# VHH binders against Formyltetrahydrofolate deformylase 1, mitochondrial (PURU1): the designs that were tried, part 26

Target 1, 298 residues: Formyltetrahydrofolate deformylase 1, mitochondrial (PURU1), of Arabidopsis thaliana (Mouse-ear cress) (q93yq3)
Amino acid sequence: GESLDSSVSPVLIPGVHVFHCQDAVGIVAKLSDCIAAKGGNILGYDVFVPENNNVFYSRSEFIFDPVKWPRSQVDEDFQTIAQRYGALNSVVRVPSIDPKYKIALLLSKQDHCLVEMLHKWQDGKLPVDITCVISNHERASNTHVMRFLERHGIPYHYVSTTKENKREDDILELVKDTDFLVLARYMQILSGNFLKGYGKDVINIHHGLLPSFKGGYPAKQAFDAGVKLIGATSHFVTEELDSGPIIEQMVESVSHRDNLRSFVQKSEDLEKKCLTRAIKSYCELRVLPYGTNKTVVF
Key: E = the ipSAE of ESMFold2; O = the ipSAE of OpenDDE; V2 = 0.75 times the mean of E and O plus 0.25 times the DockQ between their complexes.

## First folded at step 12 (VHH)

Design w6 (from v3 with G33S T101V; framework vhh_sonelokimab_d1; at its last look DockQ between E and O 0.02; V2 from the best seeds 0.00; counts 0 for: pae E 17.3 > 2, placed apart)
Fold by OpenDDE, look of step 12:
Order: structure tokens, then sequence, then C-alpha cells
Structure w6 (fold): chain B 298 residues (1-298), chain A 125 residues (1-125)
């Protein structure tokens, strides 16, 4: 009887690691050796070492055997390396094992970004758990969006806000179990106290190219200025309006044949794509803080 | 701050024994492979031996095998080198080193991340 050596090919799973520390010789070697020693294989490696700044950024994609390299040990090993180099950032994600990021979506009356995100989410192209949708506008239950949310068990919270009362405490309670927030045309300014209280990242979509077209009417500003390019900007939210580090920007050409309506339409299309890409990049650990007001996006 | 501090060096007669200690601080000692090197006057630094982070494996230079024994106590963050049957040619500064090496025991000085200041061992009649 030929012993069918059922060499069960080890199931390898993907992982991602991001690293930020002071620059030093041998960092890549150390990180690579860690993965290799555990039987892992690097599929991609990106490094950023800026000139005139003694910092090191990296992002690696690798596959590994979770039996040979248990998830807890993965963290332990990379943490040891992090300690060795005094890393400011060291994060590992194993998408097949780790929970998806939990997010809440905040929006006002316009829902084009929400609709796009929900479609991408449904198609598996937005790897997040949407915990809730919060809006300062009430919506009828018979709308396509509301039916979708109901079907998927995503609660919609109407939070009536005024200039005098933005209901930030109530919002904070609703989002306390999220990993980060997404502002999809929320059109409200979050206070420094809220941001501090939340203590996690907030991603916003601005319907203009920052920093040039701030405020609530960037399309009109662009139109009046006679620009030939319009765009959308996704950025981290800071206390200062429309001033956070930029994550993603998208642009489109316009001409003298365009009118304000077409500017707005083109802007909306850019907003949807820009925000979705920004969120995806964030979840894939492609976005890291760089300096005081910039990002590294791998 | 990371520190490796060697102790136990001194003068010993040929055929004698000496035990060196290396006290580690400021890093996760138990996660590092640790080892001993020595440098004689006018010579290059040479590898003596090393032990893996969990103490599961030890390797020695061929020339020192059988005379020297390396051990570690992770609870005390201490590395030891027991030296027996000492010879005049063993006279050197002995260095403790720690390296974050994965899946193997380090055997080269470039693999080591941290170094002690060294302790002098003199073997003379």
Amino acid sequence: as target 1 above (298 residues)
Amino acid sequence: DVQLVESGGGLVQPGGSLRLSCAASGFYFSRYSVGWFRQAPGKEREFIGAISERGGSTTYAVSEKGRFTISRDNSKNTLYLQMNSLRPEDTAVYYCAAGLVWGRVPTSDYEMDYWGQGTLVTVSS
C-alpha cells in the first residue's frame, strides 16, 4: 500500500506590515529576515527614506503559514524589532484573520458619497465594517439608501444639529466603538474637543482641491476663477477646517464649455472615487503620517 | 539605554578556569541571541560562541569547543562564559554581544546589535 504522502501544501495567508522609525543601517534586512525565518515570503516591499530627514518608512506585503507563525507571535516579533529601532509606528494586518476596521459614516443632505461607499462595500471593494450612518438630515424610510441600510442591518441615526448645538456628545457616544470616522459631506465642523474625545482618525472628503478651494462652495470658486482643473481632496480632519494632512486627491479637466452644474457633477464623481480610495488605502496600511502636515502613501 | 556589562575578567594561571558574566539591561534580553567574542592585542576580533534567545541552541567556534561553555539566565538578564583549561593564547579582551537574529544563532560580529565594553582576561604563569 503506497502511503499517499498527502503533502497538504501549507495554506499561506497574506500579511502587511508598516514601519516608521529613525533611519538606520540594516532595518530592511532585519525585517526581511524576521519574515523569512518564519517561513514567510515577501511579495512586495516599499521603502521611503527622504533626503534631509533621518527617518525610515516601509511597507511590506508577505505570505506566511499561520501554523508556523502564529498571529500572536507575528505581533511579538515585529514589536521586538520596533523596540530595537525605537519605532514610532509598527503595525501588522492579516486581513484573513484580523477584524475589519469598524467605521461610522457622517453625512448631511448629499448622499452621493454614501451611495458609492455602500456599493463598494457590498461588492467587497471596501474592506470595512460600517457600524452606523449618522446624519443631521432626516430621510424617508422608503428611499433606496434607507432600504439598503435596513436590509444590511446598518442603523441610521438622525441627529438634529444647529449652529448652537452640534450634538457632539451624542455623536461621540454613537461612534465610541469605531476604529475611525468618515465624513462624507457632513458639512459640519467638528470641534477640537470632539476630536480629542474621539481620539482616533477622522477622514474627510472635500469637494475641491485643497488648499486652494476651502469652504462650502469650492466648485463655484473654481468656476469663477476660470480654472482648467478641478478636484476632490480626502484628508485627515484636524481642528483647523480643511487643513489636515492630505491622503488622496483626484482631478479632472474642465473647459470654458462647462457651466457651474457640470462643475458640480464632475466634482461629485471625483469625490466618490477619491473618498473610496482614501479609505481603502487607509485600511491597507498605505497611509502614514509624515511630519506635521503630510502623509506617506504607499 | 541599552547596556551590556562584562565582569569576571582578571589574571589566571595556565590550566586555570574563569567564569565571565554579562549583565544586560535596556532591551528585551530574552528575545536576543547573545554571544561572546574576544580580541587579542594586534589580532582581529574572533567569535567564541553564542546561544539562541530561548537557550535552545548553542554554537561554538571550532577552536574553543569543549573548553568553553556558554549559558544564559533570562530571569537575570545575564549571559555566562565558563572557560576551562585556559592557555596563554586565550589572553584577550572578551566582549559580550546581543543580536536580534531569527531562526539561527549568530556567528558574525555584523549580526550583533549591541556590544559590551569588554573585560580583560590574562592567562600568564
Scores: ipSAE 0.719, ipTM 0.886, lowest interface PAE 0.8, mean pLDDT 94
Fold by ESMFold2, look of step 12:
Structure w6 (fold): chain B 298 residues (1-298), chain A 125 residues (1-125)
Amino acid sequence: as target 1 above (298 residues)
Amino acid sequence: DVQLVESGGGLVQPGGSLRLSCAASGFYFSRYSVGWFRQAPGKEREFIGAISERGGSTTYAVSEKGRFTISRDNSKNTLYLQMNSLRPEDTAVYYCAAGLVWGRVPTSDYEMDYWGQGTLVTVSS
């Protein structure tokens, strides 16, 4: 008999599992047993059972040894449990192994959200692959943002649009290989035909606290209304303007000492942080649909 | 007007195969999860399976046991159900349905906004 070197430790990697099914006795026990039986360790476990809906939502974070529990076996083991409960949704992600979500960013004139997302992406704090940036505004090649995109090999597509032609077929072709689309201050309304043709999630940032202040000038509207709180809302895009399920909202206090300029500044700061957090939460599987137009955000 | 029209039903012998189609019109098909239900006379309607608006997520009832495959073609506004190894217990009226439950695949009749008229599948003998 030989003794193993006790100084050698396995390399543990994180995994995430989300589960949605009809509520039943023993779901948490079965899911946790699955992880524990393979030597995994749960670091976090969130559960939501809404009143009177007889449904169960959960998100677990765990660490595991991918030698002991290979990636494909993780899928198979959770799939078996999903079948047992007739699960409505069961998704596993292992960020260190799985491909990152591919996204495209759409914007118009203002780039504060784009710049923030690019910096977070560069810092490794936004777990996406950015396939391209699309805008209906041309930008000079010698600007800092354009040099950043060129340096990192991210295409910038100027799509000249008019009121008569939003060129949505061109945009659809540019984004066909993405997992979801991010509107980082894209001021053109996407048509129902675009949404049908794209067929995947579209996440938007609204410069206001929805459902209040719908439309195009929330900071001015808030300033004129004399509000004491301003906000930003990130939400899923549906055919009805600014009405899709909300992912994230952020607020900041204002007072009579704030002029329109400071309202705009605070709004822009909220928008960039709100959108970035919403995208991160989505990619980490923290955003689960609930009811007709609501979300669970774990 | 909104329409979901099933086709491909009929009489088949046990062990046979059948492919159902559901043609959609009058609404934005690609924005809905779509799925199949069935109902035998005197029985409750039961879920068979559904597929997300993008086709990236598919959910099947546990009773499916690998015999049924759901697919969709958003360019043709069509939902499909391939049924293999058919049994007499599969005899029912098969309905397609479309529901908008954001971010997941709906599986209950109360989650569906639109329903087809149904197509009869009879597995004799």
Scores: ipSAE 0.000, ipTM 0.151, lowest interface PAE 17.3, mean pLDDT 84
ESMFold2 (binder alone), look of step 12: mean pLDDT 84; pTM 0.860

## First folded at step 13 (VHH; framework vhh_sonelokimab_d1)

Design x1 (from v3 with L100M; at its last look DockQ between E and O 0.02; V2 from the best seeds 0.00; counts 0 for: pae E 24.2 > 2, placed apart)
Fold by ESMFold2, look of step 13:
Structure x1 (fold): chain B 298 residues (1-298), chain A 125 residues (1-125)
Amino acid sequence: as target 1 above (298 residues)
Amino acid sequence: DVQLVESGGGLVQPGGSLRLSCAASGFYFSRYGVGWFRQAPGKEREFIGAISERGGSTTYAVSEKGRFTISRDNSKNTLYLQMNSLRPEDTAVYYCAAGMTWGRVPTSDYEMDYWGQGTLVTVSS
């Protein structure tokens, strides 16, 4: 905890609140007054009220003195407002106090997304705890990625799969204590039974601008076809292949001046940046479900 | 000066139709949700219906049974109310009102910043 020594000035810490309810008069005023009444200062406030729907979404960022407004009291105060409005969702996070989200990473052969995530995580730029890495490909212990995992005490689990047995019960046991799952180029399709059994969010990275080009579209085929624009999409996984709500998309121009090497490198750079940005946005409570298959991304 | 001016009221026989207009001036009409209320003699003012600032959403009082249609023309700063199948119970003063509700359809008196003077609609044989 924070020291209460009288010679130390109060330390202000950041908080985030996300609110989702049926639209009603005075929601913003009530939420803002809650923060202000406790001496908090709002640094940012985002609101979305979709046309033709009677729903309200907001995300606030604020700073506050945790001595004046203790962490548990923050929860209670927002819960009171949530009860008043019959909120569908009300979540507070205080990153300096609250535990980081725990994730597991799944991949197949290609590791460019995994490597980027591990480096961003090591640099403190990816706000997660990585509980394990799971792959359907065995890797030699002397590879860069395996040595990295060993140095940091992150287990690597080889789970051999066949077309007839994806070993999803084994994967479910390995990931049961995670907050969400990240598919960092995991090329096996997760079944509906897996998704129901896991019961939490699964985030994927896809090569291309969904909903176009569902499935695979190798970088060499795009290069040979002479495309002028490439993209990557990060999305939630549902039972429908490559059809879940989109979290982040990125694009980059390509031209005849790109050789195969530069084209492949641009494609991989898009994928790893798109995935890491999607995970960061998710952990910062910027990604909210909206409608049947949409997101609000504050 | 802010003004909302209703027009198109008058005498009509039961089963007839009227179209009311509300001309707005002195404020940014396109940034306001707008709607119609009415007040019969000796009764409280009641909500009829309203339309969002861009016209994408409408809400009507259940009592209208689909007889009334609200529309707006932001290029003319005008709100309209088409009333069909009029009944003697529709006799009232009809008011237009505007409220800045940040994209929501305003449905209550307290959401309204500006009010018109009203136009009388009388439904009788």
Scores: ipSAE 0.000, ipTM 0.081, lowest interface PAE 24.2, mean pLDDT 84
Fold by OpenDDE, look of step 13:
Structure x1 (fold): chain B 298 residues (1-298), chain A 125 residues (1-125)
Amino acid sequence: as target 1 above (298 residues)
Amino acid sequence: DVQLVESGGGLVQPGGSLRLSCAASGFYFSRYGVGWFRQAPGKEREFIGAISERGGSTTYAVSEKGRFTISRDNSKNTLYLQMNSLRPEDTAVYYCAAGMTWGRVPTSDYEMDYWGQGTLVTVSS
């Protein structure tokens, strides 16, 4: 009986690392050597070193043997490098091992973004765990969206809000176990206190091309202005309305043959795609803060 | 703040022994290869020896092999240098250093990321 030496070929798994620090000589070498020394193979490496700014950004994709390089050691090794260079950011994700980001979706009456996200989520194209949906509008239980949520065990929280009471404390309680929030046309302004209280990233979709056409009626503004391009903008939420660092933007041409309705429709199509892409980019560690109000998106 | 603090230096007679210690703080000591260097007056800094991050491998300068022993205690964040059969030519400032070498033994000064201030060892009759 030939002892089938089942040399189980080590299963290599993918990892991602992002790094942000002050620029210095040898950073790429150190980061690459770390991966290589542990038997890993770099599949992709992207670096951003802006002119006139002494900063260094990188994103690497690699494969490695989790037996040779345990997940905890991966963190420790990169953290060691982070400490050496005083890194502002150093994060590793191993999608096959690490838990998916937990998110909550906040929306108002419009659900086109929600529907798109749920479809993408179902198809495995949105790598998140949706913990709940929060809305200031009640929905009938027999709607397609509500049935979907019920089927997948995603709770829908109707949180009635007024101008005087945004019920932010209640919302904070509902989202306390999430990694980041997504505003999918929530159409409410989150207070600085809320943002501070939550303490994590909030991604918003604005149905206009920022920094233009802020507010609640960007399509109308665009239409009245006679623009030939409309867009949607996904950005981080800050205390200042529609002013956070931009993550993603999408645009579409319009003409004099368009009316306000077609503007809105085109905008909605852009919004759902833009938001989905932004979330995906975020989960893949492609988005890093740059400067005071910008992002690096790898 | 990263610190490497050498201790144990002093005056010793030829043929004597001395044990140096290096206490590390402010960084992940266990993830660094660590080693000893020395610099005599008017001479260049020279490598003595080093040990890998997990303590599994050591390397010594040829001239010091057999007389000097390097060890580490990661639980104490401490590097040691046992020096035996000391000679007048061993008189120098001894430095501990740490470098990210990812399981390798650092052998060059350029591989080191952190340095101590040094401790003086004088071998004299």
Scores: ipSAE 0.448, ipTM 0.787, lowest interface PAE 1.0, mean pLDDT 93
ESMFold2 (binder alone), look of step 13: mean pLDDT 84; pTM 0.860

Design x2 (from v3 with Y28W R54K; at its last look DockQ between E and O 0.85; V2 from the best seeds 0.00; counts 0 for: pae E 6.6 > 2)
Fold by OpenDDE, look of step 13:
Structure x2 (fold): chain B 298 residues (1-298), chain A 125 residues (1-125)
Amino acid sequence: as target 1 above (298 residues)
Amino acid sequence: DVQLVESGGGLVQPGGSLRLSCAASGFWFSRYGVGWFRQAPGKEREFIGAISEKGGSTTYAVSEKGRFTISRDNSKNTLYLQMNSLRPEDTAVYYCAAGLTWGRVPTSDYEMDYWGQGTLVTVSS
């Protein structure tokens, strides 16, 4: 009986590391050496070192043997490097091992972004765990969206809001176990207190091309202005309305043959794609803060 | 703040022994390979030896092998250099250094991330 030496070839798994620190000589070497020393192989490496700014950004994709390089040790090793360089950001994700980001979706009456996200989610193209959907509008239980949510065990929370009471405390309670929030046309302004209370990132989709056409009627503004390009903008939410760092933007051409309705339709199409891409980028550690109000998107 | 502070240097007679210590603070000492270097007046800095982060491996310069012993105590964040059979040519400023080497023994100065200020060892009759 030939002892089938089932040398189970070590299964290598993918990891991602992002790094942000003050620029210094040898950072890439140190980061690469760490991966290599542990038997890992770098598949991709992207670096951003801006001119006139003493900062260093990197994102690496690598494969490694989790037996040789345990997940906890991966964190420790990169943390050691982070300490060495006084890094502002050092994060590792191992998608096959790490839990998916938990998110809550906030929306108002419009559900085109929600529907798109759910489709992408179902197809495995949006690597998140949706913990709940929160809306200030009630929906009938027999709608396609509601049935979908029910089928997948995603609770829908109707939270009635008024100008006087945004019920932010209630919302905070609902989203306390999430990693970040997504505003999918929520159309309500979150207070500074809410943002501070939540303490994590909030991603919004604006149905206009920021920094232009802020507010609730960007399509109308664009139409009246006679623009030839309209767009959607996904950005981080700050206390200042529609002013957070931009993550993603998409644009489409319009003409004099377009009417307000077609503007809105085109905008909606852009919004759902833009938001989905932004979320994906975020989950893949492609988005880092840059400066006071910008992002690096690898 | 990261600090490496050498101590134990001084004047010693030829054939004598000296033990140097390096006290580390401000960083994860146990995660670093650490080593000793020296620089004599008018000469380049030279590698003496080093020890891996867990202390399982040591490496010495060929010229110093057998006379010098490197050890570490991670519980005390301290690196040691025992020097025996000292010679006048051993007169130098001795430096401790630490580098992220991921289980390897650092052998080059470019691998080192942190350096001490040095301690003077003088071997003279």
Scores: ipSAE 0.742, ipTM 0.895, lowest interface PAE 0.7, mean pLDDT 94
Fold by ESMFold2, look of step 13:
Structure x2 (fold): chain B 298 residues (1-298), chain A 125 residues (1-125)
Amino acid sequence: as target 1 above (298 residues)
Amino acid sequence: DVQLVESGGGLVQPGGSLRLSCAASGFWFSRYGVGWFRQAPGKEREFIGAISEKGGSTTYAVSEKGRFTISRDNSKNTLYLQMNSLRPEDTAVYYCAAGLTWGRVPTSDYEMDYWGQGTLVTVSS
């Protein structure tokens, strides 16, 4: 009989740290020394220092032994550095032990974004818990998407809306325990009162390259106009329509060889991919506020 | 408002002893390694010695071995330097400094995050 301790080996788990403060000499040295002193190994490190702003942004990815560096100690150690630099933002996530972000998905008639997000979620490529799906359109229980939701225990809430009553108080109650909302082609404008009452981030997908085409622009009109480039934009929602900070944009060329069907398919493919990538980037702590209406996306 | 305030300096005869204190405020003193540096007129600032955040490890400059003792009291947020057998060559401004080094003893000025304003020690010849 050998000692019980002789059979254990460390299980290394990933951690992510995001840091935002006034720029100063030695920030990276202090951050990296903290990780190294605890036996962590940095696998990736991104830094951005904008011209003439005197601010510093960083995102590090590392692996570490949670027995040697317990989760609460990780917080305390980075908080000490945050105090040293008067940090505006210092956030740690450890995906294997921290709770996943809880989200709700809102949509109207079109479900291509919802379907893509559900498949990515099922495949383990979106690190979220989906608490519910909310729509102002009722769907038959025998559809593919409704069977998917039932199989995974995700509630679908039909909220019948009218021009006179968008039922925003009902929606607020349904989503109160979420970390952020995703508008997966929700075609109702959320009011300022809703945004104040929710008080957390709301992420939208827009069919076009903002800011040049605010509002709706039907795919057939773009097709008939003979455009050569289509796009999609995912952005944070603010009270001003389609004007919040942009998270992700995607583009694709179209040509005379596209008929209406292929044109619409390309547009929908851009939207679902753009939204999905924006949500993944947000959950991985890659999206940081920058300036008055911009983002850093690591 | 971080402060490190040295005290206890003054004029001392050769062969005498002096005890310097450094009172810390405005930061988590017990998370920092702390130490002493000195700067004689016309010379570069030099490391004297330092002690780890919990006091378990000390490091001294080779030239000061045996004459100087560094200690800390985390309950009082205070660092001490006991100097014995003082010589005219010890005349300098003495600085305390604190560095966040995660259990290592901070031995270099680039590791230090906070500095005091210094206290003058004069050993008459």
Scores: ipSAE 0.073, ipTM 0.617, lowest interface PAE 6.6, mean pLDDT 89
ESMFold2 (binder alone), look of step 13: mean pLDDT 83; pTM 0.849

Design x3 (at its last look DockQ between E and O 0.00; V2 from the best seeds 0.00; counts 0 for: pae E 20.6 > 2, placed apart)
Fold by ESMFold2, look of step 13:
Parts: C-alpha cells; sequence; structure tokens
Structure x3 (fold): chain B 298 residues (1-298), chain A 126 residues (1-126)
C-alpha cells in the first residue's frame, strides 16, 4: 500500500495574523475565507470586541503550504483585506521563514532573569536573536554566564555609569539594530530622552503587582512585613516609572514556613518566569496595545 | 568626589545607646535612598535598615526591630542611626550606603548600592 507512493507531500508551516480595525459585520468570515481559499487550515482564532467601543481585535493561527501561498502573497492578501476595512493594524508572522526578533538585554548586578532567558533561548523556547547583553556591572570572564555568552558569540558590554552620565547615548548606539529591549533587572532609570531616541518597545520586569508600590517593594521588606502573596509584573516602559501597559503578572503564596532565603528564591523565580512569558507572548504577536494604557493579550 | 563619612562610633556598655551620623557630599543626597549595614568580626556584612530619598518609607531588618531608628535630614545631607539597648552582639563596623531610587525603598535585595562609607567601629563591652 503506502510503499508505492509517487505523490509529493506538501510541507505545511505555521503562520500568525493579527488584525485591528473598526468593528464591522463579517470580518472573521473574510479573514478566514482568505486563509481557506489558499488551502490553509486555521488551528486557533481569538477575537476581542471591547464593550461600548467600536473596535475589533483578532489573532489567528494557521498552517499553510508556502509553495501554494508564498510568503509575499500572504502579505499582499491580508493587506487587501486591511485596506477594505481601513485596518489600524494588520501583521503577519511566519516563524519558520521570518527573521527572529532581535533583542538586547540590559541588567545590573542580579542575573537570575538573564540566566533564565539564556537557558530558554538555548533550548529553543524563546524565539529571539540576542544581539548583546549590556550591564553597568563588570563580570569576570571565568563565570558560567560570561563563558556561555562567549561560546554563543553574544557580546557583553560593560557600560560604567556615574551620577553625571548614565551613558544613554552609548547604550542607544549598542542597541540601534534591535527590534525591542528587555530590562532584565536593569536598575538605572531610563530617561524620557532615551525612550524617545530608541523609539521602539522596551519591556521591563518589576518585583510586585503593579500599580502597587511604584519603585518596588523589595523581597526583604515584604518578608519582614509578613505578606502572604508575592508577585511579579512585566510591562512596557514609559516615561512614568513602573506605570506602562502590563503584559504579564504572576503571583505565589508565601507563609511562615518560608525563611528569608526561600522567600527570596520564590520572588526571583516569579520574576524570571514572568519576564520570559511576557517576551514569548510579545514575539508570538499575542500582545496588542488597547486603550490608553492597557493591552489585549491573546 | 562622592563621600559618605560615618561618625559617632565608640565604646559603650551593654544596655547603652549610641547615635551614628553619616555625612554625605559630592552627590545629590536628596535623590538617593540611604541605609545602614554592619559587619561583625568573622561575619558577612548584614543589612540594618534603609530610608527612602524623601524619608517617607523605612525598612528594618527583623533582628533590629524596635531598638534602632533610621532618619535623614536632607537639608544637612545627613543620615542617622539611633541605637538603643545595645548588646555585645551589636559590636561591629557600621557602614552607611546610598543607592539611586525613584520611589523605591533601597535595600541590598532590590538595587545595587552606588556609594559606601568607610565605616565606624561600635564596641559593646563592659
Amino acid sequence: as target 1 above (298 residues)
Amino acid sequence: DVQLVESGGGLVQPGGSLRLSCAASGFYFSRYGVGWFRQAPGKEREFIGAISERGGSTTYAVSEKGRFTISRDNSKNTLYLQMNSLRPEDTAVYYCAAGLTWGRVPTSDYYEMDYWGQGTLVTVSS
């Protein structure tokens, strides 16, 4: 039976489409017809229409044959629909063809988030290209992290800072070719001029559930206060400290059974997991700006 | 140059009190959270407590609860540590430190300290 096969089997690859426009009748039907007409198969479809707001958001996941529906034609076909609806946003990603997002990681002394991101990246669980790591702290070349970076050809840039000069122009030059920045416990406050000069998204990790405790609520302080819940928040950076749109939040219970060491470890574990999930969601086009300071996260 | 200069250390009997001062110069003191640390012989440096740049929030290590009070006077660029009911276990070199915050409470668990003092010795003995 199957041993006598003269046909050529198609190679199917995944695609993602995000769409944002004014709400109208038949949008889902039109978008799904576009995919089906080219032989694509929808694996998932998410829609959000805010109450009392005439806008439509969607995210679709599909598989398709890139021979039958070439990558450039995918763009053209969705752009035709975008023009029909006057779309505010229409984006296609095809992870197996499209270049990965390029990021830079900024950190200070604590490296638990960096280490987690490097491990996830090496394991193929974080779909980015890491262009460099930037820190205001020098690290010895014989540490595990520094050897990892050297082995994979990822530059580490020590940018010494003073109160008179945070070296933001130097950082801007180092990150000019990135798609977004990740603050993996970078404890220097980025200025409005830096944010304007960079002009692209910056994603941060904050210890705690924002908007509570702007500026932070350190693990030791929370431990001494006897809290029963700890949290972490990953958010976009804006000029107002720790106030940007939230991407991901995580919580964990703590109790009298935690000593300071276990409490701190739980806090660090929340931070690294929260940041990693936020970055993955962003790269998968699940995070869409909504309203003045909110997000849709599909 | 940035300087943090501790003073007020010395010999005190158990049960006594001392007030330490930390004079700051060479930086904008009012923009920094500041705190106190100590290091006893043969021990690692330990956190005592910290106070935010505006003075509205303080934190203390659990072991110092109720015996130590941290305060600051931004008009004099000075950080204070009032220590009461001193015990021999309080014998240590006491350091002040400063770190940048924007509303964050500075601790060794949250942000890197930018500046450290040279320390002042406190000895609690009869």
Scores: ipSAE 0.000, ipTM 0.124, lowest interface PAE 20.6, mean pLDDT 82
Fold by OpenDDE, look of step 13:
Structure x3 (fold): chain B 298 residues (1-298), chain A 126 residues (1-126)
Amino acid sequence: as target 1 above (298 residues)
Amino acid sequence: DVQLVESGGGLVQPGGSLRLSCAASGFYFSRYGVGWFRQAPGKEREFIGAISERGGSTTYAVSEKGRFTISRDNSKNTLYLQMNSLRPEDTAVYYCAAGLTWGRVPTSDYYEMDYWGQGTLVTVSS
């Protein structure tokens, strides 16, 4: 009986590590050595070390054998390095093993961002688990969006809100098991208490180019101002309206031949793309806080 | 705060024995390879030996092999150096060091070490 030594070639799987600490000599060497020592191979490495700040940022993409380097040990090893350098951030993702980020989508009446996200999600281009959709707008069950949600088992929660009662406690209950939230034209201001209560990241799409054109009518403001560029901005939500650190921005040229309607249409197109990209970047660990109100986006 | 504190140094006669200890605190000692170095007056710091984080592997400088033994107790966060058959040329400040070696035994490469003790003086004199 020929012992078919089926040398099962080790299946290598991809991982990502992001790191943020005070700058020091040898950080890259230590991080690389950790991966190499475990039989991993670095496929990509990006570093950001600003000249005027004593900080170090890195993002690495690598492949490794999960048999040789168990997932739990991956975390432990990088955590040890994090401790060594007093890292402010050290996160590993192994997409093939780790659960997808759980998110909830909050929106109002407009659903162009939602529709885009659902399409991308369906196509596997948005690596998230959508736990629910929350809206202060009621939708008929026979709409395309609602049918889609039903088909995929994504609950739609109509939460009636008023100026006096934003139902934030109810929303908190609905989103308690999510990893981060996405505001897809929710058009409501989340209170500081909500944000604190939730305690995780909230990503918003603003239908204007921040820090300009804040508020609910950025297209009109842009139109009235006679700008030649309009944009959309995805950012982290803070207590201060439209002021959180920016993750992604997209722009498009406009002209005197454009009217308010075309401004709005162009804006919507930008919003869809901008938000989707921001979420993808976030899930891929490309986004890190930088300073008080900025981001590093690898 | 990370600390490595050497102890056990002192005066010893030629041919004598001495056991040094290094007490570690403020970091995950069991995750680090650890080793001993020494520096004599007017000389460069030299590698004595090292032990892997789990204690399964040791390495020694060729000149010290057989006379010195390195061991560790992770439950006590302590590294040991047993020195036998001491010679006047062994007179030096002895340093313990710790480095992230990911299962490997540390080498003589100083840059591999992340943390260093302040040292303990060993004097071999008649």
Scores: ipSAE 0.706, ipTM 0.880, lowest interface PAE 0.8, mean pLDDT 94
ESMFold2 (binder alone), look of step 13: mean pLDDT 79; pTM 0.816

